# Ledger of designs, part 2: VH-VL binders against q9p7v3

Target 1, 220 residues: q9p7v3
Amino acid sequence: MNKSIFIQLQDQIDKEHSIREKLTAEVDLLDEKLRVLQLLLANCEQNLENQEEILEALEIIKSKTRGLAELASNFPYYKYNGVWDRSIQKVVYLYLLASWTGRLDKSLRPTYSLLSLSEVGQILQVPVFPEESTFHLSIEQYLHAVLSLCSELARQSVNSVISGNYHIPFEALNTIQKVHSSFQVLSLKNDSLRRHFDGLKYDLKRSEDVVYDLRIHKLV

## First folded at step 1 (VH-VL)

Design p3 (framework fv_praluzatamab)
Fold by ESMFold2-Fast, scan of step 1:
Parts: C-alpha cells; structure tokens; sequence
Structure p3 (fold): chain C 220 residues (1-220), chain A 122 residues (1-122), chain B 112 residues (1-112)
C-alpha cells in the first residue's frame, strides 16, 4: 500500500489549492474595479462628466494589476495563469477602449486606433515576454482584448447614432476592418482565440450596416 | 480644412456635352462612408439635386436626368467629375459640389463649393 | 418623388422680431430609426447654401441658438427667435429620406 505517497500527493494538492485561493482573492478585487470601469466606459462619448471617475478607476486597475503581478511572480506562470488570464484580458481591453475613445487622460482626445501590446505593457508597467516563469502580458491576451474591443465598438456604433454622434460608426468600422484584415494573415494556433475571431465577422457586418444606413441618408 | 471647388466651361452650346470637375481637399473619397454630390440652381430658381458618388464607387442619379448624367471619381487626384450629355438652355445653372460629415468636436458639417455658373446658349 | 412645399414664399420681417417658415412633405420623412430626414438651408445673396438644421431639429456646427427646427412626419417649422440683418436670404427645406433628394421652392426673408 502506497499511503505515504498518497499523503504526499494530498499535501501537494493542498498547497496548490492554497495558492489558487490567494490568487483568486486578488483577482476578485481586480474584477470589482474592472466592472466599475466597464460601466463608466459604456456611456456614450457625449458624457464627459465622468472623466475624473474614469481616470481614478484606470489608476486603481493599474495599481491592482501590478499587485497581482507581484504576487503571481512567486509561483509558476503556466501552472496558475488560468486564474488571472481572463481578468488581464479585460484590463488590456478596457485600456484599449479608453485610449480609442479619448478617456485615457485629461485631453479627451480619441485615438481611434489600437495601443500596441508593448504600449499597454509600458502604461501598466508590466513585462511583455520577460521569461516563461514570470508574470507578463501575452500575445493571446492582447489578441482577445482587440477582438473584444471590436465587439464593443460595433455595439457603441448603434448607440452613438441613437444619441446623435455620427462620426463614431465610421471610425469604428475603420478599426474593425483593419483588425479583420490583420487577423486573416495570422496563424492562430489557439482554439479559444480562433472561436473569438469567428465572431468578428458579425461585428464587421453590424458596423457595415450602420455606416451604410448613415451614408444612404446623407449622414457621412 | 475641408474645401471643394467646381471647375468647367462657362459657356456650352446646345446638344454638346458638359463636363464639370469638383476638386476637394481635407478628406479622401477612399475613406469608408464618404461621398460627394452635385446640386444645381438655375438663375432665380430652387436647388435641384443631381447625383452622388461614394467611396465604394456606388452612384445615385436624379431619375429625370439619369440618361444624361455620369458621375465618376479619381481618388488619387481628389476629384469628382459630372458629365451631362445633350445640354439645352434649361440646363443653364450654377453647379455646386458638396460633402457632408459629422465630427465629434465640430458637430454636423456640410461643405459646399463656391459654385460655377454654366450658360447654355448658341 | 417626395414633393416639398414651403410657406410663405416671401417673408418681410422687422429686425428683432421672430420669423417662422413652414415646410410640408408629400409623405412622412420619419424613418424606422426614429429620425426625420429633413434639413434646413440658408442661401445668402451671392453665396452657396449653408446648412442650418439637420435631422429635423439639430443645429449644425456654428449656427446661432436663435435658429430652431421642429416638427415630425410631414409638417416641419424653422423658427428664428430674433431676426438679425445677417439672416437675409432664401431658406430651403430638403428631404434626404430617399433619392432623389428634393428641395422646397424657397422662402425669401427680407428686412422691412
């Protein structure tokens, strides 16, 4: 009977569970702030009154992301990255959205373009590809964030027309078309990413339909 | 800034073909959703829409004039050309080209050229 | 084709007084998205037309607050709360719900 071996395995399981619980607790705190920022950024571009709240939320998210990175760097990256992967995708997504819409700083100047993975890393002060065993932003996290941005831009295009903003649908379509073209030349070896990319064609069509309606009715 | 300017002959004889060029700056007709239109105004009369052309080369014409109108674009030169065949004296008018856009900072803006007067007579 | 009818065709106004121009369409300009595809233009003497109001009630960029558009469906009004000398010209309504885009006959606003 190898009961002593089974006791050793149970100890290892308990240790890993404890680590996952600690990481999950930090992720839950980050997720609270991500929900707040997402709500603030869901408002149409016309609502500039919430800019101070957005800047505060961005800074808190940056701080909590760095805190998570410091904690996570004590443990094997590829063993535990599933605990924070989706939350970090959302951090990248919200920073991309804030930059695109002009909410990243007090200038309120939209970029209507994508921050690169390296630019996001610089802003968050988090490594990009330092080593396999350390916390870093991944290519896959960035690509998921870009695809999520396209879905949100397609949604905001419909809402911006309802609110009387006719420029946003045009810029959104330009961004979505560039992303669609870029993804077609990438070799996607991740099934989750391929599935997410398959949704992009619907965001593209939705954006095309909005712009087509604006053009036909002299709202170019 | 966005500007448009019409050019073409000031006098055309009946039955001839009239060719008008709209030269613009500050935007591109390769940009998604963008279009340019032509409108005319006979002396002392109301405005009349003639044709539109869009970034994807989609073209719309006034049905009453469609058989006589051709609209084309040269994206590299920032030009839109309107051709009217078999002109007669009732085609005497000031011809305008126009472009509309919405900009977040400026709101909705509609840009017209200065107009070019074309007289059709013998 | 959609026919646009304006009234009055001639509008003499004393400076500082309000002015009102009516525009009627032969069919509804209200689209399924909730917008009325009606536009108001001003053409000052010797100048190109300039947009005043888009989608029934929205002021174009740079247009003074004294201009307002109202109405829905087939009956629309352009109001000037206090006419200034610079407002002299011909006012046109236009529909862009369907091609061909069509203009009203024009309303000539003159200072008494």
Amino acid sequence: as target 1 above (220 residues)
Amino acid sequence: QITLKESGPTLVKPTQTLTLTCTFSGFSLSTYGVGVGWIRQPPGKALEWLANIYWDDDKHYSPSLKSRLTITKDTSKNQVVLTITNVDPVDTATYYCAHSLYDFWSGYEDYWGQGTLVTVSS
Amino acid sequence: DIVMTQSPLSLPVTPGEPASISCRSSQSLLYSNGYNYLYWYLQKPGQSPQLLIYLGSNRASGVPDRFSGSGSGTDFTLKISRVEAEDVGVYYCMQALQTPYTFGQGTKLEIK
Scores: ipSAE 0.000, ipTM 0.440, lowest interface PAE 15.0, mean pLDDT 84

Design p5 (framework fv_praluzatamab)
Fold by ESMFold2-Fast, scan of step 1:
Structure p5 (fold): chain C 220 residues (1-220), chain A 126 residues (1-126), chain B 112 residues (1-112)
Amino acid sequence: as target 1 above (220 residues)
Amino acid sequence: QITLKESGPTLVKPTQTLTLTCTFSGFSLSTSGVGVGWIRQPPGKALEWLANIYWDDDKHYSPSLKSRLTITKDTSKNQVVLTITNVDPVDTATYYCAHRPLYYGSGSYYNYFDYWGQGTLVTVSS
Amino acid sequence: DIVMTQSPLSLPVTPGEPASISCRSSQSLLHSNGYNYLYWYLQKPGQSPQLLIYLGSNRASGVPDRFSGSGSGTDFTLKISRVEAEDVGVYYCMQALQTPRTFGQGTKLEIK
């Protein structure tokens, strides 16, 4: 092989690596803020003292997500989407959790319901279902986020009972049951998503067991 | 502060139906985990549990009396009603209603009554 | 049904002296979760019962520290370290491990 061909290939490799590094740097900054918000949302109690911090974290995450979208729009979406896919799944998940638990705004009113993909897109000011391969929220990212929400709601159900808050287990079960029923009509063509969905039956059973225990073991 | 008060007839004839109402304040039976129970005490005798009703409308009855007992709630009025059919002189007792706190905490079930009404004496006699 | 047996049924005590009341259940009240589903109530003359001890050994809110509960399984004790005049009344143990909830026959504490 001619040496000039190898030089051209090396230039291409260097350019692609530089792009990936730039995208990774933005994702790392976003991930720092996602970790902070996840910790703030981990408890099942609404705490007025940390609500301002939660609202600030949500706004920062929205801003950083839009910044990532602007940077990513300069490069082929399908070539580089693997760099941010997991982090964007987590953005969607945390917004779903904040909405469900009543932490999305100053009203502190839980929705106990699921934001649609379109609603999440509107909140984040990020496209969904684009005509071209531009930066957007994917169906797969949304579905992964919904499954992550169900796992967290099942976990919070156990913790809420221990702390003496019994409303959460009933609402969590209702949400998980709706998600489980909805997923059963879907043809999942993504192996990662199919694997994630396999965990939902465990979350459903955990949530059912909490509610079952509350309903029938009133004397133990 | 949690308060409960029993009301109903003070004298009932044998074979009649006895209806007792518990009116409460300081809590709601729409609150998850909360319940109200009925306990009676014949003069000079021990306490006897009759029935519980919970926030989710679940109902538990003493097995020996189950066929004669009905417990219902009206969440909007803060009331729980106990009905005893076909009363007999042995049903003569002071009837109490009592608050059952949040169902679960600290890894255990709160299966006790923390606040009781003043009680209402019901005499079953001809 | 679980049968609850108290002893003594009558307990005259000199003020300032300790008092002990025994409660025995026909089967173990120890749940697999590690708790004994045993409760102590006091009924003062002419008044409604009031909770003293829950889950075997835990003092209810507002109950003086002179009251203590102990025991596990089938044998439980309520102790009053220094009896006061206001402690007069009938003491009842209750189990809530299984339906129906059952009470002991009561122990009447009297000032000697």
Scores: ipSAE 0.006, ipTM 0.474, lowest interface PAE 11.1, mean pLDDT 86

Design p6 (framework fv_praluzatamab)
Fold by ESMFold2-Fast, scan of step 1:
Structure p6 (fold): chain C 220 residues (1-220), chain A 124 residues (1-124), chain B 112 residues (1-112)
Amino acid sequence: as target 1 above (220 residues)
Amino acid sequence: QITLKESGPTLVKPTQTLTLTCTFSGFSLSTSGMGVGWIRQPPGKALEWLANIYWDDDKHYSPSLKSRLTITKDTSKNQVVLTITNVDPVDTATYYCARTEYYYDSSGYPFDYWGQGTLVTVSS
Amino acid sequence: DIVMTQSPLSLPVTPGEPASISCRSSQSLLHSNGYTYLYWYLQKPGQSPQLLIYLGSNRASGVPDRFSGSGSGTDFTLKISRVEAEDVGVYYCMQALQTPYTFGQGTKLEIK
């Protein structure tokens, strides 16, 4: 067999490896900032003093996401999207959580509602609904992020009762119920998304139990 | 702090029904996503998963043993019970119960705390 | 069912030296969600198994940093950077991507 063919194949392998390494390096930097923001948002009920840190983290994540999008746009989307898919799911999730809890801007007003996929795209300045196979926020990333939000809201509901906040469990239950009803209508074509959705029943039940306990003790 | 302990007969005759109880403390099956599973290990052999039960009474069984297995829980007593019908000598094993959690998007732990195990010998 | 295969089955190691255990699955354990549903357990002689590594590469609580997990898809490795006497036992990999959950046949780590 032709030795020059193997040399060409090795060059292609090396080029693809180099591209994956460059994308992974950008993703690692983004992931670092995502970990910081997640920690800040997990403790936000007890600490309003960290709002400037949250705003800074949101802006850095937005900037890093745009930088990743710019780099990734130079390469085939469907070949490399696995490198950033999980991290972009987390970007969307944390923006949803920041909006729900009132930490997305200086107003400190919780929305207790979901940003749409289009709204997240506008905030991040990243395309949604691919016109071409370029970097974009996918429907699947958004739906995973919504499900992750429900898990976090159920967790925070338990913690908010411990801290004496009886309003959060009500809003969390309302959000989780709406998400659950909406997913029931969807025909999910993705195994990962179906598996994630299967977990929603646990979040719903946890949230229901928290509200039920508050009502039988006449705290709400 | 988190503890599980298996109890049941140490010797069972072939064709009989084996019933094992897992009693635990430090966690509750009233907690969303929480579960308990059963795993066995024949002497000198590998671990074999048998069944899981979760907070919401969702049950999963090893397909090869499903017709012989029943898993139930009593949340108020912090107990999970595994029943194996029509035992034979190949069912001789140390039986473990272990705590497990359902997680999709977090650092969840399947079988993060195990009981001490109970050796069950199936012999005439 | 997903079949888990470990190698070597027996691993004699001199104290203070590194050790490496391989685990292969009959199909990919990487879900499209980005998580690898691969777990490592240690069973010390006469004791119950204990969780060492979850989701491919994360150390469980209380596990020393000399333990690390790596790999993706179908090929996984558990590394011990500096083996200590207390590390003796049988190491098992397990997949929880789908039921039935399946374990490898085990790797017995021994001090030589």
Scores: ipSAE 0.000, ipTM 0.448, lowest interface PAE 13.5, mean pLDDT 85

Design p7 (framework fv_praluzatamab)
Fold by ESMFold2-Fast, scan of step 1:
Structure p7 (fold): chain C 220 residues (1-220), chain A 121 residues (1-121), chain B 112 residues (1-112)
Amino acid sequence: as target 1 above (220 residues)
Amino acid sequence: QITLKESGPTLVKPTQTLTLTCTFSGFSLSTSGVGVGWIRQPPGKALEWLANIYWNDDKHYSPSLKSRLTITKDTSKNQVVLTITNVDPVDTATYYCAHRGRYSYGYFDYWGQGTLVTVSS
Amino acid sequence: DIVMTQSPLSLPVTPGEPASISCRSSQSLLHSNGYNYLYWYLQKPGQSPQLLIYLGSNRASGVPDRFSGSGSGTDFTLKISRVEAEDVGVYYCMQALRTPYTFGQGTKLEIK
């Protein structure tokens, strides 16, 4: 009969479904900690008491990212990377935000600049430019994370003025301007990234308006 | 290694314009958060901040001297220039340029050697 | 303008003894971000100023552990646990919370 071939196909379908479920379970655990860190970093300019919680969350996220990388290394990267792509974008974004705001380490020293893709890879202990098709941080994940950072910096600029912090808007504008200029020279071949980039002009305008208001009042 | 060095005339006459140049290495004034400031010290007196210029070409001046001060940068030459118009003997001082690090807000972590400018006949 | 007042202006110290310098600001230097925008500089004889302490209490790179900064708001202290001969010079506090940045009058530390 013809059923033996279809039994083998069903077995393969079941195996792939099992793999996706295992990867999704790890991603869900990572996402849980990403939500925690995102909330901690949303109010970081006013609450230095949460620094120990931030450092703990960063270390847990790093550990969970490595665990996901180890699990994923057993399976074809390009077949399953869609399961973790958005979560890894958030990992990169939150590390960029923690670095920019001075919450990445005990020094509490803001960088007001971007970690490079290679620097993020080194911190997370995850490959960036592998020779083999293995778990790695992609250029697209990094660029999405940079754009997410710009949106968050524009948001924090508005909130920092309300709280009396007048230097954050100035640093945010500078970062967003440099990102905008850099993206203008890129040939974006990914539709998702191109759509995300289209939003950058609104973050730039928002940031410019905040700084303009502060300059009128001589606060920058 | 971050290094800064001031240059300009050592003697200027009252009412003339004083131009001082800060030449630096080890950093770029295109890097976010980076700035260069000018500070002076009259002989035997305290330090006095004059002006800052930042990576984005934003400029801040001491209010009491603002009408006489101009600060500019030339990124291609790694130079910052301070101009003081209508100098007076009270402008006699050692003039320093200093680096503002990208990880700090408002402090100066590396200073030039200073250049003494005497305003007299 | 924020006025910075140092005390004492002259500080003779026997080597090995502790030294303490006070800096008072006319307005609070504590920002809503939790940082005190107060800095300490040392100018050794014939030399340019060098950064000792940033943001109130953080020791700059290469600065010996015998130096410490403390305080918040309007009252700040620089302490040297055991004064050494190389510590001779004029100490300045500076605020960078608002422009214009302003310095104290300076404290001259001399070995007795």
Scores: ipSAE 0.000, ipTM 0.430, lowest interface PAE 17.3, mean pLDDT 85

Design p8 (framework fv_praluzatamab)
Fold by ESMFold2-Fast, scan of step 1:
Structure p8 (fold): chain C 220 residues (1-220), chain A 122 residues (1-122), chain B 112 residues (1-112)
Amino acid sequence: as target 1 above (220 residues)
Amino acid sequence: QITLKESGPTLVKPTQTLTLTCTFSGFSLSTRGVGVGWIRQPPGKALEWLANIYWNDDKHYSPSLKSRLTITKDTSKNQVVLTITNVDPVDTATYYCARLKYSSSWYGFDPWGQGTLVTVSS
Amino acid sequence: DIVMTQSPLSLPVTPGEPASISCRSSQSLLHSNGYNYLYWYLQKPGQSPQLLIYLGSNRASGVPDRFSGSGSGTDFTLKISRVEAEDVGVYYCMQALQTPWTFGQGTKLEIK
């Protein structure tokens, strides 16, 4: 019966909706650039011609991620993190992929290795392991990104053979094997991570099969 | 199988432009991950890297010489051309071109051409 | 620019004995991918340079097993287990970690 209580509740609902809409708008702009970079990295056969486009996309993604972090820091992290969680997982994944493949800078030198969560945080200038629940890169986001990287490396192994690059399948297998071994010692308390990890065994098998085929035909 | 050969003038006067051509066989600069570089060696001195050109027409130059260097390719003729402007006697050297692999296996320069001696003198 | 320094500059060796050449870089040549972007070339008298070792320790195609490369970061060594007369020439190290690519000053291997 108290009208003022219901009016206050409606005001709170409207305020939270407004916050979610502002965050969603920033995420939508980020997602547009993530789609562009994903296509450049997934369909590009390590072509030097595409490098300037990749560098531009990486810088825009970094800038937009920092802008999202600044906006999100004004609001409770665990109340609104669902708005950006998947997009930030993709940001981390694409930076891992760009680093692994040698597209992160003009040197074009692949790392064939994983950037750590802390290294990604430093590159993006976003906190990791915060003392308070503020905007940060989570362990779960990083682990999902690592698993996504393994799937993409397994797929790119086939394309590398087609392009005459027999080195990439061996580096991909090495990376996937190390990730698989590392995940086996982790106690995963998160259902989505366990489901994603279940897919890793297929990526490992695909990568092993590519290397096995290369050795049988004496291409390596 | 794979061979490279340098050609150009053996004597050039100071201030002139030096043009050197690398003609190769056994590989194509249309092949992904392949390039050609130029290296020189003044008489009795060490090797000095000058420039690289890649299958996609990307070019890298020695920063100290970049204003004087131009590298180009003609994929249909299997040729790479290096041009050096405003030469002086310190540019006297044997000039080599060499094949470069980048995308599949990065080995540096292998094989090298026979080299061509260019003397810059009045 | 990365400066490459070789020692010794002159190396007289008795045939059949081992030889060792050092190459030092002013900056680490070890990339985060685990590779050292260090190469060894041999220039025999009157001939063009030829690749001996790539990425620090890998022998190029056709290079005899008596040649080996080792080292990491800033200190690299080329070893010849038993020198033969055909090994006479000037040995150069090169870095390709960053532009400009730079060579050492060379080590002349001579038979005693």
Scores: ipSAE 0.000, ipTM 0.435, lowest interface PAE 16.5, mean pLDDT 84

Design r1 (framework fv_regdanvimab)
Fold by ESMFold2-Fast, scan of step 1:
Structure r1 (fold): chain C 220 residues (1-220), chain A 123 residues (1-123), chain B 110 residues (1-110)
Amino acid sequence: as target 1 above (220 residues)
Amino acid sequence: QITLKESGPTLVKPTQTLTLTCSFSGFSLSTSGVGVGWIRQPPGKALEWLALIDWDDDKYHTTSLKTRLTISKDTSKNQVVLTMTNMDPVDTATYYCARIYYDSSGYYEFDYWGQGTTVTVSS
Amino acid sequence: ELVLTQPPSVSAAPGQKVTISCSGSSSNIGNNYVSWYQQLPGTAPKLLIYDNNKRPSGIPDRFSGSKSGTSATLGITGLQTGDEADYYCGTWDSSLSAGVFGGGTELTVL
């Protein structure tokens, strides 16, 4: 009898493993498309050569994200969200970056502005603030994505100056300053998010230094 | 010239607290964009990032050891101190301090390193 | 736990070219600058490449770096016996608020 009980437990373990494998397979397909889009967005320069590929990649990522959401909605959200959490953070991040750089065909915001969590949910057609058991974009995913955006904008500010593009650093600094000020009013209860936020000061410093150097050299 | 040098005990008994001092010259931790970190390397093993303190007194620690590590600076003495509690034989390693530096031209990470100090933990 | 993956070893003959890979994720290599370090036996590491692809003064141009997405590579051309060393990639991890190193790659010149 005792042996029978352990056989039943093994069946439950096997079923959970099968669910994780199916979710992981779908996440892997999404991750492939995320890598493509990230390469296409590598520079914030006003270069439209790859615009068609960017729009195609965004549409594929939207489709893959909705497919993952449909699959994931069959299972307890908080039990399995670790399988897709990082990838969905990256989906949000790349949409924020594409929107900020003016790459989205139907953006709700002007270039160099930050999409809200609700706007990202509307664009991706994925719920925001739903019931506990429903697949949704989380506040934590959005905040991580915003912090990742700031790091990328600071990086591209340095690269933009090297390329002779002096506008991007000013817009990047404005965005990073606003994000930094906004985070100061938040009560962060998540250790990972708090650690990520601690890094924002380096992005702010880098962005400030780039703009300061441009002003000193009259490259305004 | 920029130099860093580690100092502290070379032998530590299990359960004791290790205190290492990094003394540096040629730069100041009051300068924006500058920090000093600690890295260790057990014999024949990989580099392991431990902790960092920057110009703003922000402190960062590796997750696995953060309850055991404290890092502090004395800007007037050009020193950074690392303290590690409850030492164990597995903590036997060469301990390095190194400078991070970034400005508008780039992020250099660890551009200058101390020579390292070997700490052996045994009874 | 290693967050950045490097091959444990690589080898080639004098005069040949080798590349050493470093693979991570969006929170580290994807969002941050990558540095490479050379460690000769019995010595402290030395900064070889910073800011993904830049060389410090005194580093010969046969050493190069590149980054694409969540991966970085170190290239060494015209291999010399003096290049036998351990090579480490390093970067910041935004999700950990901590620095991370790869596991290191031992280069041997046959």
Scores: ipSAE 0.000, ipTM 0.434, lowest interface PAE 16.7, mean pLDDT 84

Design r10 (framework fv_regdanvimab)
Fold by ESMFold2-Fast, scan of step 1:
Structure r10 (fold): chain C 220 residues (1-220), chain A 121 residues (1-121), chain B 110 residues (1-110)
Amino acid sequence: as target 1 above (220 residues)
Amino acid sequence: QITLKESGPTLVKPTQTLTLTCSFSGFSLSTYGVGVGWIRQPPGKALEWLALIYWDDDKYHTTSLKTRLTISKDTSKNQVVLTMTNMDPVDTATYYCARKYSGYDFYFDYWGQGTTVTVSS
Amino acid sequence: ELVLTQPPSVSAAPGQKVTISCSGSSSNIGNNYVSWYQQLPGTAPKLLIYDNNKRPSGIPDRFSGSKSGTSATLGITGLQTGDEADYYCGTWDSSLSAGVFGGGTELTVL
């Protein structure tokens, strides 16, 4: 009977809603720590006293990401990945930024380079390239994170000149150029990723202009 | 493998012009931020920077020798040429070329073996 | 003319620690990154430290650099006989628009 069919559909709707609410609650907790870390990393050039807070925030983010992964592994990946996709992009981005700027560990040594998708997966203890459709770091999440890093490096290049740090613009330009060259080899099949990539040429131009201005000023 | 090698005359007479060529492999002077510089060292004395040329043809010379020094590059041949006019016995030195990796940071990460130039009549 | 001053010589025994100073002004060390070079007898200089405190691939962690104000320091721990060499600091001088090197320090491992 038709009425029984609708009762079964309502039960399924309620069950899926409950699952989305549980996942969203975990994502909200992660997002709070992501906001904190982003603020700490924005101030990192001038405040080395916050290094302990940064290490603590990185560890909490790693822990919460693993907690989310464990919860999410109980449910179909492609049905629910939209709940955490943007937040996991930001996790990857902040780890890339912390590594590039030298805030990932106690050494305070900038890498001025990219962690690979595999390296990020190892650090976070989250799978990459899995055989099953389980919780994992996607290629698209990594590529979005890399593009976000380039935008942040272009921004930091402008700000570092104002602060009297003339090294950062050259390292940022080198990184952005390598990313730009690498992306041109890729055939992107994702519309959001392609749109994000379209912004990279603006970040490249901004970074080039900063370096050009520095070289002109050194002649005077 | 990144390598640089200096070539040119080993003996130069006073008042003559010295021309040295740096030939390199493993990198290109079309790469953003990269440069090639020349440094000399008289026997038993300190290193003295002479000149630097960047990927964009931007050139710098030590102030004391600026009027005597010319630096140029041939990106297609992977060569940088230094010319120094009006040579004097005090210019006797080992001349090195070296790669400057970063645009603003002043450091040379790979050096040639050096070529000895003696200025004598 | 030298604008960066280094001690002309330094000596210590194997296994000991030594520091080499490099003193400049606000237009060079004070405003720019410092590099250090090792020159073994009869050879070309080799990059040892760049950007004040970074090591290239292949340079052991016994070598370290630091910068404070208008002075920079090269530190060598666990001295080995193979460390006998001349050591040079280098940087950019913004007022001269020129690269500058220190006078060099001869390290003798007794």
Scores: ipSAE 0.000, ipTM 0.416, lowest interface PAE 17.6, mean pLDDT 85

Design r2 (framework fv_regdanvimab)
Fold by ESMFold2-Fast, scan of step 1:
Structure r2 (fold): chain C 220 residues (1-220), chain A 123 residues (1-123), chain B 110 residues (1-110)
Amino acid sequence: as target 1 above (220 residues)
Amino acid sequence: QITLKESGPTLVKPTQTLTLTCSFSGFSLSTSGVGVGWIRQPPGKALEWLALIDWDDDKYHTTSLKTRLTISKDTSKNQVVLTMTNMDPVDTATYYCARTLYYGSGSYYFDYWGQGTTVTVSS
Amino acid sequence: ELVLTQPPSVSAAPGQKVTISCSGSSSNIGNNYVSWYQQLPGTAPKLLIYDNNKRPSGIPDRFSGSKSGTSATLGITGLQTGDEADYYCGTWDSSLSAGVFGGGTELTVL
């Protein structure tokens, strides 16, 4: 059984492939639940008819995120974090959206306000920055989630006007303005975040246009 | 339906304090992006901006009258109150209250105006 | 005191077009959106144009707005006798932290 360097490299490739497959399987389970919650949160102005389903989906997502964290803790964080990065961004985003719409725990933040990274970490029971080599919520994941929230709020503002709800557009605009102002003082060193932030200007404009149109319609 | 209406005395003596109330309906001054301002117009003269109060209780006043003007709100009653001290005959004008939306980003205009209340300052 | 300058009057015949200018500085028109108001005799002002060039519902497309640098312009085409009124520009002044209005322009339809 003479194991040449190339045979040993194949063994290592196979091991890493197996690890990525295991992580991907857990991510797929999480993604399934994220799709369910995203559909339930698609309309901010809806009544509380689906509230129980939303709370159930949030708890399942928390459970699946913890399961992924437990599995991931067995492997080098920076080698494999690309497997779950987008899904964890979406977890943070949906918790921010659920909190903003008043579907989560209002005692943490009033309706129409933004959870901090630390607050999201506490809710999910996931470290924020205890050690970089352990599974944790990153600053980059949080910032991407905040920008995704702004895009969704701008979209829901358009939909809320169609349904006759004029309160949501004003609260969305206020949130997007504050996020935009806050990002102006940040030094973004990540190209992906810079590109995502560039999109915020369009969300701000769309949200402004919705509010301006509401002002005009009510002048009749 | 959004409406605003000014109320207060129609005659004020020199040196007295003027108190005007703007009563509104169809919106709340607790809603972010909303404000109520006061504008006056002397007979045959131009519109003069006086003061503004917004949803966060931030207050703005024209610099020339800042020491004489106070603006306050009562969100539960849907009212905004303007007071102006040491009234003079030159302060004779029609006083308007008006709603503004989203002024913090450089967009600033009045979309709904009250009918105005005429205040004459004389003995 | 006015920080926005408008011509005191403008006149034209029915069916013609007029423009009303509003000149300011970088702290007001230069950095902020401009609004326009129509005031018929004995009435409260009515919003005509907001955010430089947008019309409220119920305002005919005969009314238009534009902004270039530190100046704004209100355009009225197809003049009607009912357009006879005072017109005011308005904006925010960032250096004063206050709203400002122009001196007004009296439109006479001959």
Scores: ipSAE 0.000, ipTM 0.416, lowest interface PAE 18.5, mean pLDDT 84

